VHH binders against q9y6x5. Designs and how they scored, part 37

Target 1, 379 residues: q9y6x5
Amino acid sequence: LPPKLLLVSFDGFRADYLKNYEFPHLQNFIKEGVLVEHVKNVFITKTFPNHYSIVTGLYEESHGIVANSMYDAVTKKHFSDSNDKDPFWWNEAVPIWVTNQLQENRSSAAAMWPGTDVPIHDTISSYFMNYNSSVSFEERLNNITMWLNNSNPPVTFATLYWEEPDASGHKYGPEDKENMSRVLKKIDDLIGDLVQRLKMLGLWENLNVIITSDHGMTQCSQDRLINLDSCIDHSYYTLIDLSPVAAILPKINRTEVYNKLKNCSPHMNVYLKEDIPNRFYYQHNDRIQPIILVADEGWTIVLNESSQKLGDHGYDNSLPSMHPFLAAHGPAFHKGYKHSTINIVDIYPMMCHILGLKPHPNNGTFGHTKCLLVDQWCI

## First folded at step 20 (VHH)

Design hd29
Fold by ESMFold2, look of step 20:
Structure hd29 (fold): chain B 379 residues (1-379), chain A 118 residues (1-118)
Amino acid sequence: as target 1 above (379 residues)
Amino acid sequence: EVQLVESGGGVVQPGRSLRLSCAASGFTVSDNWMSWVRQAPGKGLEWIGDIYWGGSRFYNPSLKSLVTISRDDSTNTLYLQMNSLRAEDTAIYYCAKGKDYERAFDIWGKGTLVTVSS
């Protein structure tokens, strides 16, 4: 039997939701597998960068997806969540589905994981869905299980992406117990659907399943706005990304733009690129702009306007509110084991190990995850 | 009393539609995964489809174009919509409650007869 792995992401699933809300289906999944209570993600704590970090094991500066909005000055290209298909943006790394399907007698499948509908190094996932947020979880699950069950060469690596609880977390904020309880109950029910379907198809006992997320969510407020227009004239810079990490391309002397911004708010840190803290691993890529602004947790950078979001993410990756969890079940994993923390970049070398793949150079540490795995000596 | 009661069967002309109901008592439909199964005269049980906790639905591939499963949580009722009925769809139709995380059922209805004839 070749080893098989399904990687599932529920976008914006904050780690402490597990302690603060009821998840009978997810807790049943965890009881027979492993839990990592906190996954320390990469800065900036945004969707595209962190999903690519999971599947490449690289910091954002190394894989090149450094934000959800990017600009390349040489080619004049723009990247956004609605303009993300140019391989140019993705080609600075090799994601695991490419490595997997280049092995003899192996295929990869994808239900909407970021990048899986793009030909990266001239290779696109063997089976994939073009991204469309209107496609139901039911349809994504049906396609993934069909491909896992009925493909030649066999699908050995599959991904499944779902937009919740991120979308609702932005709309309501993580502190809205009534609305988030309803949202998270629906997510738990979908996890139940996943597990039940895998059992009905006879896939459950021989398939490794990882359920994780890219980031958490923090509460925002109309009382916590940073008005950028009150500090600097628009004519002095080009805005590449706004909140909570603004990316500033100066149109005039860079030091002059920095000086206008550095005292704009006590709730925002302003960095020249070379002064970005080393712990962010967020400096050595041309797509990172000369000046970045990093809002404090729960603060929103705006251009003389209100914000309609009551929750947001993208903040400092040391913040517990930005951290997701990881749960896993399958023949590669222990049963009933709890682990405190790993780095999100550690997931990639672990997945390569499970699949018998040689990892590309990466920032992950296999030793951080070895206690999750039955074939590893933990002590 | 834990019970499933099917209704809505009867005689239907070929090409027409019919909706069957399954009223549940003693448990909440949305807290369970639920199924429809049928048995044609002189034949074995044939699985029609399931609906799971989160509303995901899965159907017998041979019946996929014929049927739709739904539920109404406010009335605690499961439905089977059947379209373009054919004589071969003549059967007793049962609903069933699945056992959590198993390939098994623990509660069955008594069934409702559907006869498709000119």
Scores: ipSAE 0.730, ipTM 0.906, lowest interface PAE 1.1, mean pLDDT 94
Fold by OpenDDE, look of step 20:
Structure hd29 (fold): chain B 379 residues (1-379), chain A 118 residues (1-118)
Amino acid sequence: as target 1 above (379 residues)
Amino acid sequence: EVQLVESGGGVVQPGRSLRLSCAASGFTVSDNWMSWVRQAPGKGLEWIGDIYWGGSRFYNPSLKSLVTISRDDSTNTLYLQMNSLRAEDTAIYYCAKGKDYERAFDIWGKGTLVTVSS
């Protein structure tokens, strides 16, 4: 049987949720599989960039999805969650479902994963759903499991995406124990649904399943705001992306804009593009704007309008609050093994290995995940 | 202590709708996956559909267009809505509590008879 892999993402599942809340279904999943407690994601810690990093093994500067909102100065194109269908934005990398599908006797399936409803390198997943947040988990799960079970050529790689607990994290803040308990209970139950469905279809024993997330969530407050309007006139720049990492396109001299912003707040670092710290791997792409503002954890960059979000993400990727987790189960994985940390880009070469795919050049390190795999030597 | 009790069965004309209820005692419906199955005269058990912890529902493809499973957490009751009933839908209908992560059931109801006839 060809190896099969289902990659599942629950958006905004902060790693320490596993320590602070109960997850009976997920814990059972972990008990029979592996857990990576912390996954260091890529900077910026946003949804589109990190999901694309998972499936490409690339830093954002390399795969070209550098934010949820982007602007290309040459083509004058804009990217956003409501305008993400232009292959132009995605074609700087080759995601794993394309690689997989180009193999003989294999196909890919996707339910709402970023980029899966776009032809990338003239290839679109054999089975996919157009992104629609209104589509229930049930419908997504049904389609994915159906495709995994009945497709010819067989679906050997599938993705499943769900918007929670991110949406709720934004709404309630991660420190709202009452509301987040309810939300996370639901997430755990959905994991139960997934596992049970796979077992009922007879897929469970031969299917590799990865459950992960793109980023965590930090608590925000109306008491921690950075108002750019207090520092610089709005007419002097275009805001391409806002909080917590603002992308600034100057309309006047860049140096003047920088000087007006550099001391705007003690809780915000201001970088010229060439001065962005190397550890972010967020410099070498034309889609990164000339000036980047990085708010401290829990601080929100705002204009005249106030933010209603009680939680947010996108901050420094070294912050634990930004880190998701990874759990996995299947023939390729050990049982009852826990690992402390990996980089999110490490997932790609691991998935390629599991699927027997030759990986494209990537920033991941296969050695970081070897201990998770039964066919690899690990000290 | 632990039981399932089906109700709502009876004689109905073809084309009509019927809603069956399954009242649970001794356990919480929403904390389990539940199933509806039926047995027609002279036939084996036929799976109708499931509802899992998170509310995900799965149906027999042959019956999907005709049935809807739901639950009420406040009353700890499972429901089976059936539409456009046919003579071939005549059967004893059972609700069952599933075993976690298994293809088995812990508890069965006694069933309720549904007869579809002109």
Scores: ipSAE 0.905, ipTM 0.962, lowest interface PAE 0.4, mean pLDDT 96
Fold by ESMFold2, fold request of step 21:
Structure hd29 (fold): chain B 379 residues (1-379), chain A 118 residues (1-118)
Amino acid sequence: as target 1 above (379 residues)
Amino acid sequence: EVQLVESGGGVVQPGRSLRLSCAASGFTVSDNWMSWVRQAPGKGLEWIGDIYWGGSRFYNPSLKSLVTISRDDSTNTLYLQMNSLRAEDTAIYYCAKGKDYERAFDIWGKGTLVTVSS
């Protein structure tokens, strides 16, 4: 009776992996549904910001999760991967699961999606798992399918998050075909597990499923390092975030810090906050620091030390290497349709439409996703 | 050419553990989703659990705390570990190969008998 949606993210799944590796299970999913070949994500192309953009339809400056590491000068609060539970950080927007479960006779469920274990606007996902990266895909899948099948009021919106291929992309780099082939085969097998389980439970025919990601991955190298210690002493600034977009809080005059950094490397752009390019939509939030450093693709900002990562993300969102894909299947979606591109912020108004929810003000354009949907005209 | 062969059945005392094996020929276990099913004397088939391509496992809620399914890709073998066996676990145990994206099996083993008696 009410429309249902499962939103799945495989972190760091670069769009062109679909062309360069074999995905029999994912290709079977796409064949019976829709594919968007490239999703243009938001700057910075990091995990927390882009996952929140998917579920709010907002640019990072508008939803307030502007990086994986943040500092608020007024409250003196810090945000990080290990310190992300304070609602303060999340309360500048209303994610779709909050809107959904406040509707009459609806609830929301979550298996590890960023923010779903936080009481945002005093509302936490109706069913959720506390984040723990050691919890298997099997357990996440079991919990989410149990909640979809056995809840009152019914779960109509559910999320599922998995850390791969991002973790392995960082470790090996996207150019390591031997290791990435093994990693991506495992992820395709997990997609098979998802589809098979949904069919076994009788959920498949009446559940809309989106499989997407937050960003891609680019190759890094020990030959492409930018050493900040060669340009500026640590005593002149506080480092809020390092690479590939460094967030710099000056301890001395801001212009003096900027001048020390502006010629540090030809492979890094240095921006005063007011000079950040408008196309980034990354300026109008107090959590964005006075100076940011944006490394060129494949370059790593370091503090006089080698990097252990062979792949990274967070770069300019115009780079194809930073773009994920989106695939979807279910009663709301066409069968066998391919679409070139959408913006990641467009996913939110589409999901609101599928669920019959009134979207909050957002940056997405519903018209960009109409061709995916059976109830819409595709112009 | 394509076969599933269960082994490891026999007579076992209540409270003991037993591991059943299912050797596959003519196909690769990890390229398929696989299942264990049992049939007690005079009863219908009872699903025990599944293991899918990515290693996700799902069990009959009545048996969840008593059984573990695993597979060994190097020997192309599926396993069922059973603990704290009870007389009611007396049954013929079958392994089966599932049909891709269906609620059906296309290949069954001949079964192995487990008798739990004091």
Scores: ipSAE 0.782, ipTM 0.919, lowest interface PAE 0.8, mean pLDDT 94

Design hd29
Fold by OpenDDE, fold request of step 21:
Structure hd29 (fold): chain B 379 residues (1-379), chain A 118 residues (1-118)
Amino acid sequence: as target 1 above (379 residues)
Amino acid sequence: EVQLVESGGGVVQPGRSLRLSCAASGFTVSDNWMSWVRQAPGKGLEWIGDIYWGGSRFYNPSLKSLVTISRDDSTNTLYLQMNSLRAEDTAIYYCAKGKDYERAFDIWGKGTLVTVSS
């Protein structure tokens, strides 16, 4: 039988949640599979970019989804969570579900994974759900498992996306133990639901399942605000993205805008596009704006409007608070193995290997995941 | 004592609705996946549906439109709502506690008889 892979994302699941909270279902999953304790995600550490990095193996500058909010100066197009369906934004890369879908006797399925409801390179998953946050996990799970079980051609790659604990992290902050405990328990239960359903359908033994996330969450506070209005008049620039990485499109001379912002706060780094640190791999795309502001961990960039978020993400991808985890189970994976760290872009070549797909050029290193796989040597 | 006790069965006319209850003792319903199954006279067991830890529910496709499974944590009770009952729905209805990550049950109720007749 051709290999099958289900990729599951719980948005905003910070890696250290595994150490600070109890996850009976997830721990059982891990016990019978593998765990990567920390996954270094890509900068910026936002939802759309990182989810696309998972399925492309590319840094954001390469796959073109450089933020949750983007602006293209040539076409004058905008990208946002409410405007993400234009293939223009996605076509700078080929996600794995497209690669898989184009193979003979294979199909892809998707439940709400970013970009899966968009025809990319004129290809869309044979089975997909239009994104709707109101759709229950039950319905998503039902569709995914139905497609995995009954499709022709058979679904060999599927994705499942869930918005928690990200939404709750934003609302409560990751340091709210009471509320986050409740939220994370629910997530663990949903993992139980997933595993049980797969077992009930007889899919479990032959299905590779990856459970991961795109980013973590850091605690924010009203006491840690950076007000841009105190540094520069709003008439001098267009704000493309705000916090914690602001994308600035100057309306006046770039240098002048930069000079007004460079000392705005000791808790914010201001970069001209060409001066963005190389380690971010966040320069070589026209969708990256001329000036980027990067707030320190836990600081929020605001305008005159007050932020109500108690948690946020998007910060430096070297920060542990931004790191998700990866757990996996299936015939391709070892049992009872724990690994310290990988890069999020490493997931793509691993998935390609599992599925027997030729990977597109990517930034991942297959060698980083070899210890997770039964058919590879762990050096 | 670990047990499941079904109730709510009886004689009902076609087209009517009926809600069955399954009271659990000795364990927490929400900490387990639960199932409803039925057995019609002279027939084998038929799976009706499941409810899992996170609340996900799955049903027999042949019965999906007619049944809803729910639970109440405060009363530690599992429910089966049946609508538009037909004569062929006549059966003994059982609730069962599932084994974690298995296609098997740990505990069964004694069942409750539902008779659909005019």
Scores: ipSAE 0.935, ipTM 0.973, lowest interface PAE 0.4, mean pLDDT 96
Fold by ESMFold2, fold request of step 21:
Structure hd29 (fold): chain B 379 residues (1-379), chain A 118 residues (1-118)
Amino acid sequence: as target 1 above (379 residues)
Amino acid sequence: EVQLVESGGGVVQPGRSLRLSCAASGFTVSDNWMSWVRQAPGKGLEWIGDIYWGGSRFYNPSLKSLVTISRDDSTNTLYLQMNSLRAEDTAIYYCAKGKDYERAFDIWGKGTLVTVSS
């Protein structure tokens, strides 16, 4: 029987939610499997880039999804939350579901994971749902379990994506204990639904399941705004992405734009592309704009005073508030093991190992995840 | 004391709808996964469907278009809506509380008889 893997993401699930809220179903899942308490994600700590890093093992500069909003000056193409289906954006890497379904007697299934409804290298997931945030978790779970249970060739790699707690984290902020407690209880109940359904279908014993996330969330405030209009006229640049990492395409000499911005706020770092810190691995792609502005944690870059979110992410990936967790259960994983940290890019080579796939060149380190796996020795 | 009590059964004409209730006492319905099961006279148990903690619902494929499961947390009650009833739907209908993370039930109701007869 070929090994099978289900990869699940609950968007914006900050690692320390596990310590600050109760998760009886998730804790039961962890108790019989493994937990990685902190996953260090990639900069920028945004949804599309980090979901693609999980499934490619690559830094954003290498896989080409460098933000949730992008512009390519050569082709004049735009990428956004509502305009994400052009394969042009995704084709700089090969995600694991493409590699998987090109093997003999294997297919891949997807319930809403970013990129799975796009024909990447002319290959779309064998079974998939077109993205629609109105589709219930029940329907996503029903489709993914039906495909895992009843497909020929068999589905050996499957993905499941859910928008919470990210959506509520933006709306309420992570410090709103009353609202976040209600939101997180619902998510824990959905994890219970997942586990119970897998058991009812007889899938649980022979299916590896990873439950993880792309990033965390930090509290924002109306008292922590950086107003770009106070520092530079709109006519001097094109704004590609705004907050908390602004992407600035100068319309005049870029040194002049840099000089207008460098003293704009003590709560914002301004980088010429060549001066972006090496630890970000965020420089070597043409989709990264000539100037980026990186707000301090909890600060919001705005053009005016008309709005701001109560929680946000995208900040420096060294910040604990930006880090998700990873939990896993199945025949490949130890039971009752807790691990402190891995890098998010390490997930890809681990998944390739579990599935018996040859990984593409990537930035992950298999050694970082060996202690999670029953077939590996760890020191 | 922990108890499940079904109600709403009786004689009903073919083609009609019927809503069964299952009142729980001694535990909270939404803290558990719950199920409906039926038994036709002289037959084995037939699973109808489940509702899980997060509200996800799954049904016997042969009954999927006939039935809907719901719950009401304010009354601690599980429901089974049945539509377009046929004579073959004549059975004792049970609600049951599932055992967490198992394919088994630990609490059963006494059942309510539904007879579909012209």
Scores: ipSAE 0.803, ipTM 0.927, lowest interface PAE 0.7, mean pLDDT 94
Fold by OpenDDE, fold request of step 21:
Structure hd29 (fold): chain B 379 residues (1-379), chain A 118 residues (1-118)
Amino acid sequence: as target 1 above (379 residues)
Amino acid sequence: EVQLVESGGGVVQPGRSLRLSCAASGFTVSDNWMSWVRQAPGKGLEWIGDIYWGGSRFYNPSLKSLVTISRDDSTNTLYLQMNSLRAEDTAIYYCAKGKDYERAFDIWGKGTLVTVSS
């Protein structure tokens, strides 16, 4: 039988939650599998970009999903969470579910994973759900397990996405121990639901399962605001994305806009596109705007409107608060092994290996995950 | 003492609805996965549905449209709502506590009889 892989994402699950809260179900999962304690995600540390990096192995500049909100100056198109269905935005890369279907007579399945309800390179997941945040975990789990169990050609790659604890992190802030304890307990219980369901269906022993996330969460405050309106008139630029990484499209001379913003706040770095630090791998794409503002950790960029978020993400990807984790279980993985860190782009070549797929050119390093795999030499 | 006690059974006419209750003692319903099963006269046990820790519910496909499982944490009680009852739904209905990560139960109720008759 061909190997099977289920990739699960709990949005905004910060890595250190595992150290600060109890996860009986997840810990049991880890005990029987592997754990990567920290996953260094891609800059910017946002939902759409990082989820696409997981399934492409590419930095954002390469796969073209460079933010949750984007603007293309040539086509005048906009991308957002309410407008993400145009293949134009996704076609700069080939996600693994497309590769899975094109290289072999196999099927892919998806429950709410970003980009899975869009035809990419004229290929859409064999089975998928249109994104709807109101759909229960139960329904998503039911569909995924049904597809894994009863599809022809068989589903060999599946994705499952859930919006928590990100939404709650935004609402309560990651430092709210009382509320976050409740939220994270629910997440752990859902992991229990997943494992139990897989076992009940007889899928568990032969299925590789990865549980991960796209980013963490940092604490924000009304006392840590950067008001752009204090530095520049709104008529001088178009705002493409706001916080914590603002994308600025100048309406006047770029240098003039830059000069008005460069000293706006000591808690914000202002970059011309060509001066964006190389370590971000966030330069070589036309969808990146001429000026980028990067707020310091915990600071929020605002206009003459107050932010109500107590937590946020999107900051420097070197910050531990932005890092998710990765846990995995299945025939391909060791048992009881813990690893310190990998890059989020390393997940793609690993998944390709597990599935027996030839990976597209990517930024991942297969060597970083070899110690997780039973068929590889660990050096 | 660990115990499950079913209630709510009785004689009901076809087409009617019935809600069964399962009161747990000695453990917390929401900290476990729970199940409903039934046994018709002269037949074997039939699985009805499960409710897991996170609240996910799964049902026998043959019964899915007719049943709903729920729980009340405040009363530590499991429920089975049955609609559009038929004669073939006549059975003893049992609630059970599942074993974690197994396809097995470790605690059973004594059952409650449901008779569907015109």
Scores: ipSAE 0.935, ipTM 0.973, lowest interface PAE 0.4, mean pLDDT 96

